# VHH binders against Protein EARLY STARVATION 1, chloroplastic (ESV1), part 41

Target 1, 368 residues: Protein EARLY STARVATION 1, chloroplastic (ESV1), of Arabidopsis thaliana (Mouse-ear cress) (f4i9g2)
Amino acid sequence: RSEKSEERRFDQKMSAHGAGIKTSSSAVPFASPKSRFLSKQEKFYPRCTPRLTGPQSRDTPPKRDTGIANEKDWGIDLLNENVNEAGTNEDGSSWFRESGHDLGDNGYRCRWSRMGGRSHDGSSEWTETWWEKSDWTGYKELGVEKSGKNSEGDSWWETWQEVLHQDEWSNLARIERSAQKQAKSGTENAGWYEKWWEKYDAKGWTEKGAHKYGRLNEQSWWEKWGEHYDGRGSVLKWTDKWAETELGTKWGDKWEEKFFSGIGSRQGETWHVSPNSDRWSRTWGEEHFGNGKVHKYGKSTTGESWDIVVDEETYYEAEPHYGWADVVGDSTQLLSIQPRERPPGVYPNLEFGPSPPPEPDLPPDQPQ
Below, E stands for the ipSAE of ESMFold2; O stands for the ipSAE of ESMFold2 at other seeds; V2 stands for 0.75 times the mean of E and O plus 0.25 times the DockQ between their complexes.

## First folded at step 17 (VHH; framework vhh_4orz_3)

Design p06 (from n04 with L50Y; at its last look DockQ between E and O 0.69; V2 from the best seeds 0.73)
Fold by ESMFold2, look of step 17:
Structure p06 (fold): chain B 368 residues (1-368), chain A 122 residues (1-122)
Amino acid sequence: as target 1 above (368 residues)
Amino acid sequence: EVQLVESGGGLVQAGGSLRLFCAASGFTFRNYAMAWLRQAPGKRREWVAYITRTGYTDYAESVKDRFTISRDNAKNTVSLQMNSLKPEDTAIYFCAAERYGASWYPEEYDYWGQGTQVTVSS
């Protein structure tokens, strides 16, 4: 299933033994509004013109709808310490490389590398920054930031980070990943933003989600979804999508599900609002009793309604398919970050609570 | 307790300059991107500028080349230098923070200040 579609349904079944239970789609809709926006939105891509040279990943906006990467998918490669160099290529383009490290209180250390390039006339440029951070509380961070623009006027920015820390309230180790991407077109009124995250703790708590927003000409859209597993069999999933035009038409759908031990509910709403503020809405719900029977119900502002009980086996993902053991195994670089050497006679800070670090984390800009 | 406290607002003639400051406390400042947003009378809140954890900056088109955002991680502050001010810049300016990354979208920010009024007379 491609992540390029805005709507994601978990239609695939997994064996209940040893795997999450596939949840069936929400209630069978009696009629869905035909939406041109949904189809147009699924095909949205920022326009990129051909490059003057061969394909270079640094001259192209990032792709949307890709999810969040593992650390191996990046090419994180910190340079030797204290690099500060720049040059000019034969075609007149320029480049730079810089590295360093920042130190702070409580053993804080950030090792970083930064590089970039710029075309001769300055119409195209790119920058990449990588870092590894640690301190004496056991905090570790691995991260990337990339940005660029091309001669067609497209511009983009993205970041990704992976963090290890001890949660203040639960005292459990957590690994968190997050990414953000933004791009805008230089030739069309188009742009998009995505944020993705995954959070894990050692007892099986898992949170995943995304915010995806965009604009194409007169239309704008918003999509949010989340998945939350408490590590004890409780699951909550939800989606909220909506769109609008500059003329005032709005439409959307949302749903949520909550399940524990085969018992739970799903519910949702599909709606639209005309430019004169007339609102249509259709709601639906499912109650799952854990005994092979499901109560399905719904109604609309046009007077439609249903209220039935069917024989249907309950399917849903009871456990995340990717959890703590998986993320630990896939975070080798993060976990290998070496903390700063402790001075003789100095031991972990025994005063309770984290302190704000005093030193800046930002690497300096590169000279051209 | 997380706090963002803006200062430096006031009344200024068109073409003038102001420098806004935001002092942050109660969170690990280096882990947050910082932004300025504004709300003009009768308008929705809009993004003005942000600066990421690495110092990357971006600006709304209406303020590009006139405004400059800067951060100081040692002092836990972010500032907005506003030059060549226009009456359309009149608004309440808010400092905001988002963990790890920065956004054009106001709803993505985790922490907000109370705002400081900037009024540009014609």
Scores: ipSAE 0.753, ipTM 0.896, lowest interface PAE 1.1, mean pLDDT 80
Fold by ESMFold2 at other seeds, look of step 18:
Structure p06 (fold): chain B 368 residues (1-368), chain A 122 residues (1-122)
Amino acid sequence: as target 1 above (368 residues)
Amino acid sequence: EVQLVESGGGLVQAGGSLRLFCAASGFTFRNYAMAWLRQAPGKRREWVAYITRTGYTDYAESVKDRFTISRDNAKNTVSLQMNSLKPEDTAIYFCAAERYGASWYPEEYDYWGQGTQVTVSS
């Protein structure tokens, strides 16, 4: 038989995700010196602030590439009373603390608390806002917003929220988390932005992803990725990363995979564009038939190509590592939010079902 | 069904002022951050200002201290007060909305208006 030929074809190293410029990095992280951080801490930390905590320090930008915190990491603890306090610390810095309660239609309620601090000369400041929301549709939300600037000119803003949607008719509950962070440097031409999300429903649907963008001097980068689990065995994952310089060099890497019951595909591209618009590209793919055979193929603009079928075990992440049961267990504060009390005996005229609408509980008719 | 409708654009002399409005419908307005972006002829769309759900605001450096964004959750409107206008402010101005958070990056906005033209003559 052609075992020697098959061994040569089988021994060919094929990148599942592209191997070209991938190691050259498609992103440049934002970097701040450690010594600048230490000096800024002394000017920004007032002793008189309310005791509310979160993962970010108050005098420096938030950390990059950390994913989404859970509610426990924030330690949300809203005030029960309305507060409007302010004061001055020994170092001349000021602080404030306030809280409130907003009401609206359809049982809407938002309890919130805000606090902040400011250096004596106003060159540094920070603000934190926390809230709980609910209404009569089964909506609940916990949230945080933080912002600040320091004396070196850095500025930042971030938010986090955890949301429950609950459909009383279908009993389908959905929990979503999302976060955004962004920061600018005061001493470099640098800034970055990150958005993260996670979505879960009670039937096992799970979606996660991120958008991460930035700039450091002449280089800019973009990274996007997503994961989708339909709760019935289908999985989709994808990534698209690219970067460019002001001189016109661009490079990137993208790939995706789709699988169900051991059958599916992976495919991707690694590419590079020179300042003179010359483009190099290498594409690849894998088709998995669910029978122990995998079709591997690819080509490049420099003439490389391969197209082979191999015996290979199919492996992919078929279930999310963190799913509905996990997020419910980590969302006890969200789930414990008490909505406003609904008035008794009031029913809508449009109640759905095979039974007739309930009689309205209305006052007796009066003249005029 | 989601609509963002801008108004208030027009021709104005350099140094003048103009106030843009954006009326929103078809979504729960208080759950969205609102933004203004603009696009000059031959240029990419750029972020101008945003206002978050809590009222936090941020501005592009080129408009800082001249423009003010504000929102009215009771009327489902966002506005942009533009003072000390310059010829380089000439552009189509778009209202945009993003669920929960706000961004400097146009690609992050979920809903867009059709835009209103602002022309600043010298």
Scores: ipSAE 0.735, ipTM 0.884, lowest interface PAE 1.2, mean pLDDT 79
ESMFold2 (binder alone), look of step 17: mean pLDDT 85; pTM 0.869
ESMFold2 at other seeds, look of step 17: ipSAE 0.727; ipTM 0.882
ESMFold2, look of step 18: ipSAE 0.746; ipTM 0.892
ESMFold2 (binder alone), look of step 18: mean pLDDT 85; pTM 0.869

## First folded at step 18 (VHH; framework vhh_4orz_3)

Design q01 (from p01 with N31D; at its last fold request DockQ between E and O 0.76; V2 from the best seeds 0.75)
Fold by ESMFold2 at other seeds, look of step 18:
Structure q01 (fold): chain B 368 residues (1-368), chain A 122 residues (1-122)
Amino acid sequence: as target 1 above (368 residues)
Amino acid sequence: EVQLVESGGGLVQAGGSLRLFCAASGFTFRDYAMAWLRQAPGKRREWVAFITRTGYTDYAESVKDRFTISRDNAKNTVSLQMNSLKPEDTAIYFCAAERYGASWYPEEYDYWGQGTQVTVSS
């Protein structure tokens, strides 16, 4: 043969990837090299710090997620307005707490609290900011941002937010969550990034997914996946994972499925590229006709192929396990945010473009 | 229509300074993190700096302590002060925006400007 690819024999010519066994929410990064930086850490438990003793020191990077947090996992509890304090703990470390609010056009208000700490020798530090936002269009937001560095040179940043708004195109209320975490090592050529999102409306529209990236020395990896439910029976799910080395080797796996009323398709590809640019690939597909028959097909760059019709029941996740009723029940703090008191004669401005920045509240103390 | 328009690029001698500006319109500016990225000829686009909605900033190691990103929510602008410029800073500089969070990875940004050329001689 003229191809230099490794030929693989498939004992099961009728087999295809991704038929009926996968789970829709089990996306995780695939293999990465072991590292102190990437070793298992304790599970993520976002909690408030004690108010009376000052904030706790935060000197370790955040853990990688297995799912996006809800507001109870964070325990967001804003400080009283107009706090500005600082102090020193028994171990010589310092802390601060501050709070305030920003105002803007169309009734915009952001109530916020900020806290942080620094070790006695200044080698580590951390900051945490919490907020509640609202305006007269019905927009509400609850959020957090955290960052830090430690004496080993590691650094990190993360955010989480939950929003309520009226979608511009559908005019339905929508609740959305999103989170990002990123961390890098001070002692290795290593770092990672994760982004998660979940979006919901009252008619069953749901979108969720993640982007996850990482690097350890000479190897980098990427994982992306998404799920979309239109609330009327249409489902789209997909995953795309790949990795590469600095020597030029690349490999990956991707697939997608689309279904409505038992009719739809699945397809995917597993591939490998050598440093000399030789590409091996195996593709597969399934067409589900909704009548108990499934067309299964595939091929590889080594010349193998299959194309058959089988008798097989169609199974797929038609509706999300976690939906609108669940997210409403888990978003009571968001929904309880009180907008600014409206001045007489001012009407809501339904603006979807740029808005003015919030006006700072200075000075906070203005006695009669 | 969403627009990001960069300005302030040009030719400068090594060791000199430039300030880049980016004017934003067509979206709620306070909801977005803003970033600068750059692309030298024949190279991948790389992240330079970002500033989040709360004002948190981060910088690529190659520009840390030389570049400063800032934002003005009243004017819907972001700027990049570049000091102690080196020939390796020569690139097209892009303004970019990402809703809610910020990223080191160019592919995560939602909106992009057309770019402004910065050339550092000698």
Scores: ipSAE 0.753, ipTM 0.895, lowest interface PAE 1.1, mean pLDDT 80
Fold by ESMFold2, look of step 18:
Structure q01 (fold): chain B 368 residues (1-368), chain A 122 residues (1-122)
Amino acid sequence: as target 1 above (368 residues)
Amino acid sequence: EVQLVESGGGLVQAGGSLRLFCAASGFTFRDYAMAWLRQAPGKRREWVAFITRTGYTDYAESVKDRFTISRDNAKNTVSLQMNSLKPEDTAIYFCAAERYGASWYPEEYDYWGQGTQVTVSS
């Protein structure tokens, strides 16, 4: 039952994303151990990249609540040569490494490496796959998938990818990162799931968010949040957290904000539903008029209410703390992926429609 | 437009087998994880199995070792081999797709088929 305290830390981290002060603490505690937000995870840089004896064992699940990594944190290094190797370590465990490539239509290429290991008795095992993908539309992808199980029956799976693609009409580049992690106990009714995403375009559009779910025995919880910047001053942020028991008790907190040029609103709800479907709730809101006045209001099903206008300056996060320039600077391996060479006589502008063709994305034109 | 079309459902005696198929179109199939989910009458939709872009598979405990998910990227299909069927497996089975990653949670899937009925009689 080691994960409950870490989930509570999730709640506090997520409230900071919204920049809101009106968070509620009515949520039921979530299973979470204390998270270690270190620069590197022990398993992130395995010893299998030097070819001395084979890959190091990876016998522990990924950590929760680490955010989404950048490509340098992974250290992906696809070998230039095909590999198909296997061996046995001194402790009787086995390992393998292999690599290859897949080809497809429109210049698609996936270069990949896969590695893994098993304990002597087969009770523990792990796998890891790395890849670089590209095609002739300007698409590029860098990615990882990891999985494993241990002798206690715990199992886990994780993926991360970073994707470049371009809009066919505007030639506007987009970079998207996403990750999913999940782990479950083999002996207890316990497990967790996380999905993270970040999306950026060259005009300043930014979308970020997470889904974080879990279960510990009779309790289950869900946490979702998102933030959206249109690149022109519009900001939308929201959080929705809830939990339930198998008896049917449910409870949660949610809030949102939307702002443009100091004008906007915040609102939220804390709620509880009993097993017989009776609902208690408490709602609140703020209207910000951009003139130093804020309308604050709220009510509850138990009769609380307030409705007042106060003198208050409006503060909110108007720009993302991490945007297009940052993600481009942190995505050099993705951007350096070389597409397949085009065959002689095949050029990006050879196809024409009934009207003038749009200006396509033009990868390097290199003869084979 | 994205389409997922299931087939292969039907009535089968307990202990029997069925193979479900799902044909996909309208998206780059190799970039999606594929899954089967099911819904029995009066029950919530539940995850049955998924297969990721790299071929990693996972199964709900209730079907583990009896069901096998597989995919064919050349044909844009995913299938579910169901062996040793039990009356508890009776449900509408849905094919679903999620970009990049795979989920135990039904609400995470981007695309859904219409479903195919599987009925297991005792």
Scores: ipSAE 0.766, ipTM 0.900, lowest interface PAE 1.0, mean pLDDT 80
ESMFold2 (binder alone), look of step 18: mean pLDDT 87; pTM 0.882
ESMFold2, look of step 19: ipSAE 0.729; ipTM 0.880
ESMFold2 (binder alone), look of step 19: mean pLDDT 87; pTM 0.883
ESMFold2 at other seeds, look of step 19: ipSAE 0.752; ipTM 0.889
ESMFold2, fold request of step 21: ipSAE 0.752, 0.759, 0.741; ipTM 0.892, 0.894, 0.890
ESMFold2 (binder alone), fold request of step 21: mean pLDDT 87, 87, 87; pTM 0.883, 0.884, 0.882
ESMFold2 at other seeds, fold request of step 21: ipSAE 0.721, 0.721, 0.743; ipTM 0.879, 0.883, 0.890

Design q02 (from p01 with T54Y; at its last look DockQ between E and O 0.64; V2 from the best seeds 0.00; counts 0 for: grease 24.8 > 24.2)
Fold by ESMFold2 at other seeds, look of step 18:
Structure q02 (fold): chain B 368 residues (1-368), chain A 122 residues (1-122)
Amino acid sequence: as target 1 above (368 residues)
Amino acid sequence: EVQLVESGGGLVQAGGSLRLFCAASGFTFRNYAMAWLRQAPGKRREWVAFITRYGYTDYAESVKDRFTISRDNAKNTVSLQMNSLKPEDTAIYFCAAERYGASWYPEEYDYWGQGTQVTVSS
């Protein structure tokens, strides 16, 4: 079977195949934070508060992530009572906190809490909203939205959600996490955007990935990657990174791998486009036949080429290191969300939206 | 079938106002962030504004303070009030949707309308 030590193979292979990217990406593009701190989570009530004051001020943009949080990293704690209060701190800043319930069709319920603050002159403000949602189809959602601006003109917005639903194709339970963050400087032409997701079902299907984009003055960059495990031995992993300047220079690196039962391929491209639209490109590939032979090939637009067969063992990560059992264990708050009480004799109406599932063995669900 | 249908476009003189509407169907509207994007002839599509599920809004610098995005979850609609219009605002305006979150980047949106033409004359 797969080994947990193979987790580093993906990162190491990406780094090895992206050697040209490190040369072409000596600037801000492709930067990542070093810390694995719980920087994307903050406590929602004061600890060791010296007085009976409202929520603490929040005046700092969020940090960029190295991975998506799980629910325990957030520590979401909805107010258990209906609250609607506001106040003014000694420095003249104002605050509020409130909670409530929204109800809708088919047993929809959203329990929520919200708080925020505003400086005395209105130059800064922030809001945070937390929620738990459910309906009678078995849908559950746990989530957070935060936003703010400060006196320097910086602004930010972020959200995180964790969802339980039934996949309409496979009829299996899924747990999905997704997050988005963005921040913009008020003093520089600078900003960044990140999107993360992780999706799991009970049969071992797993999808993970990120989009990480940004801008600093005349440069912009994009980083995308994904991993897909079908739960039956098929693996797809890919990365696509590129950057550009306002004057038209673009450069990038991308690669992918696809494997099933020791047979598969890897391929990639490093490329550069000059301001006059001249394009340089170098491609490479590996075909793994499952017999100890690997066909390695490549070429460039300037005439470089190779085409060889080598003796080489095929290594790849066949299973994810974090799967269904792990996400179920890390999603206890989501799973404990209580739906609205049903009146006697009321049955759920099944309402499904489109989903991009893998090819199912089961018939698709139909709305009723 | 998911559909986004824009309306409210037309010809207006500089300094005037228009209000665009987008009617959505075929998905659970409250689970989606909504956005407006635009494309002038020969140019790439660019983001104009978005509104999240809980009502947070953001705008491109070129339209900030002139445009206002809003949504009505009961009617499954999103609108864009455009004031103090300039000839540079001339474009086809598209309604778009993304599940759970929103973005400055057009490629992040899952669903798109067919667009409505806005023309601002000097």
Scores: ipSAE 0.688, ipTM 0.867, lowest interface PAE 1.5, mean pLDDT 80
Fold by ESMFold2, look of step 18:
Structure q02 (fold): chain B 368 residues (1-368), chain A 122 residues (1-122)
Amino acid sequence: as target 1 above (368 residues)
Amino acid sequence: EVQLVESGGGLVQAGGSLRLFCAASGFTFRNYAMAWLRQAPGKRREWVAFITRYGYTDYAESVKDRFTISRDNAKNTVSLQMNSLKPEDTAIYFCAAERYGASWYPEEYDYWGQGTQVTVSS
């Protein structure tokens, strides 16, 4: 249960001293600088490729801060036959592609394809792997992994997967998406990492979040956030962002909200720490009683303080913008993965819950 | 119960080699990236290497070209071959696992072993 979260860095207990500070303008913005090595993002499929040749070089890191893609954004199309090919392009670069099937216990099957290339002098390279998995528990997985290095020494890796499985306790179907991306510079002390996830079950449970970290020379940053909807009106959202320098300056911002039936709270902190351990902090909170009254309060180490009750209609998102019906409709390829044939008997029964039937592909879908 | 059990640590002279092993159980191993991390005396735990589900590997710059991570999905094991060891490689080495993807950041790993000591003498 979500009654307590020890992993959040929200500290509801704050100390404030009566320091004689002239202003309350010591708030510092969250620092999450972009790395220089991410100045451009090229498409994975180059234009002007010589016809009748193999794949071309992929020479640039993925874009950051893009969220998590849908399966249609990847355009996954696995090869139906075993392939083992290689060749050389006109510019001297080499390529390969291969495919296969792996089989295992309990009906496990993985259909996969792999492609890659490298420049003539070997200074750059890339690899892409695509797969579809299933087994007799009703598990299905669709995914991709990509990586590369370029001649400037930048390197990157990313993965994306979409999973269907049955929750052990509730016996409900779940669809989960996750992605990770990371890249590092060959020319600067710079790099970044992102993890994104979305989880859905048939009764309206939804969890979404991200971890985003990075470094640019002497500065490092961390950003985490999460959203949780229990499907019965309970909502939890939170963020925790902070940064530091190698000299010891640190700063951050965090907040959370919890709501059900129009009753709940919000609270947060903005803070800054100097290398000598001098700390500034500003906290705030809101209590929502579900009756049009909101208690707002806060204070800072510079002496700022407020404590007021206002007339304000409570608003919060009681349901996710994108939920089970949406993800089922956007997961056609995942749901179409065919398991291995099995002996006669009882098959696993997945519960998809209250959702509308999927509709056909929005673009005109021709029979051929 | 998820378990990661390291072995293969010990005392070795500078310039020597050592191979660490990690046996995994209690989860579907092929769905996890595996990593080695280390903690030297007085230092934060730091990432050393990872290997993804499909064989992509990455290494910390301080160990690149000296260490090799590998995995065996049939045996549910991951290993770390450490060559040309230096005194600064002295640390407790931990095996760790993260579902689906891998990370340079220790806080992203969900399962951890108890660690095995590696000591490199001058």
Scores: ipSAE 0.676, ipTM 0.862, lowest interface PAE 1.5, mean pLDDT 80
ESMFold2 (binder alone), look of step 18: mean pLDDT 87; pTM 0.891

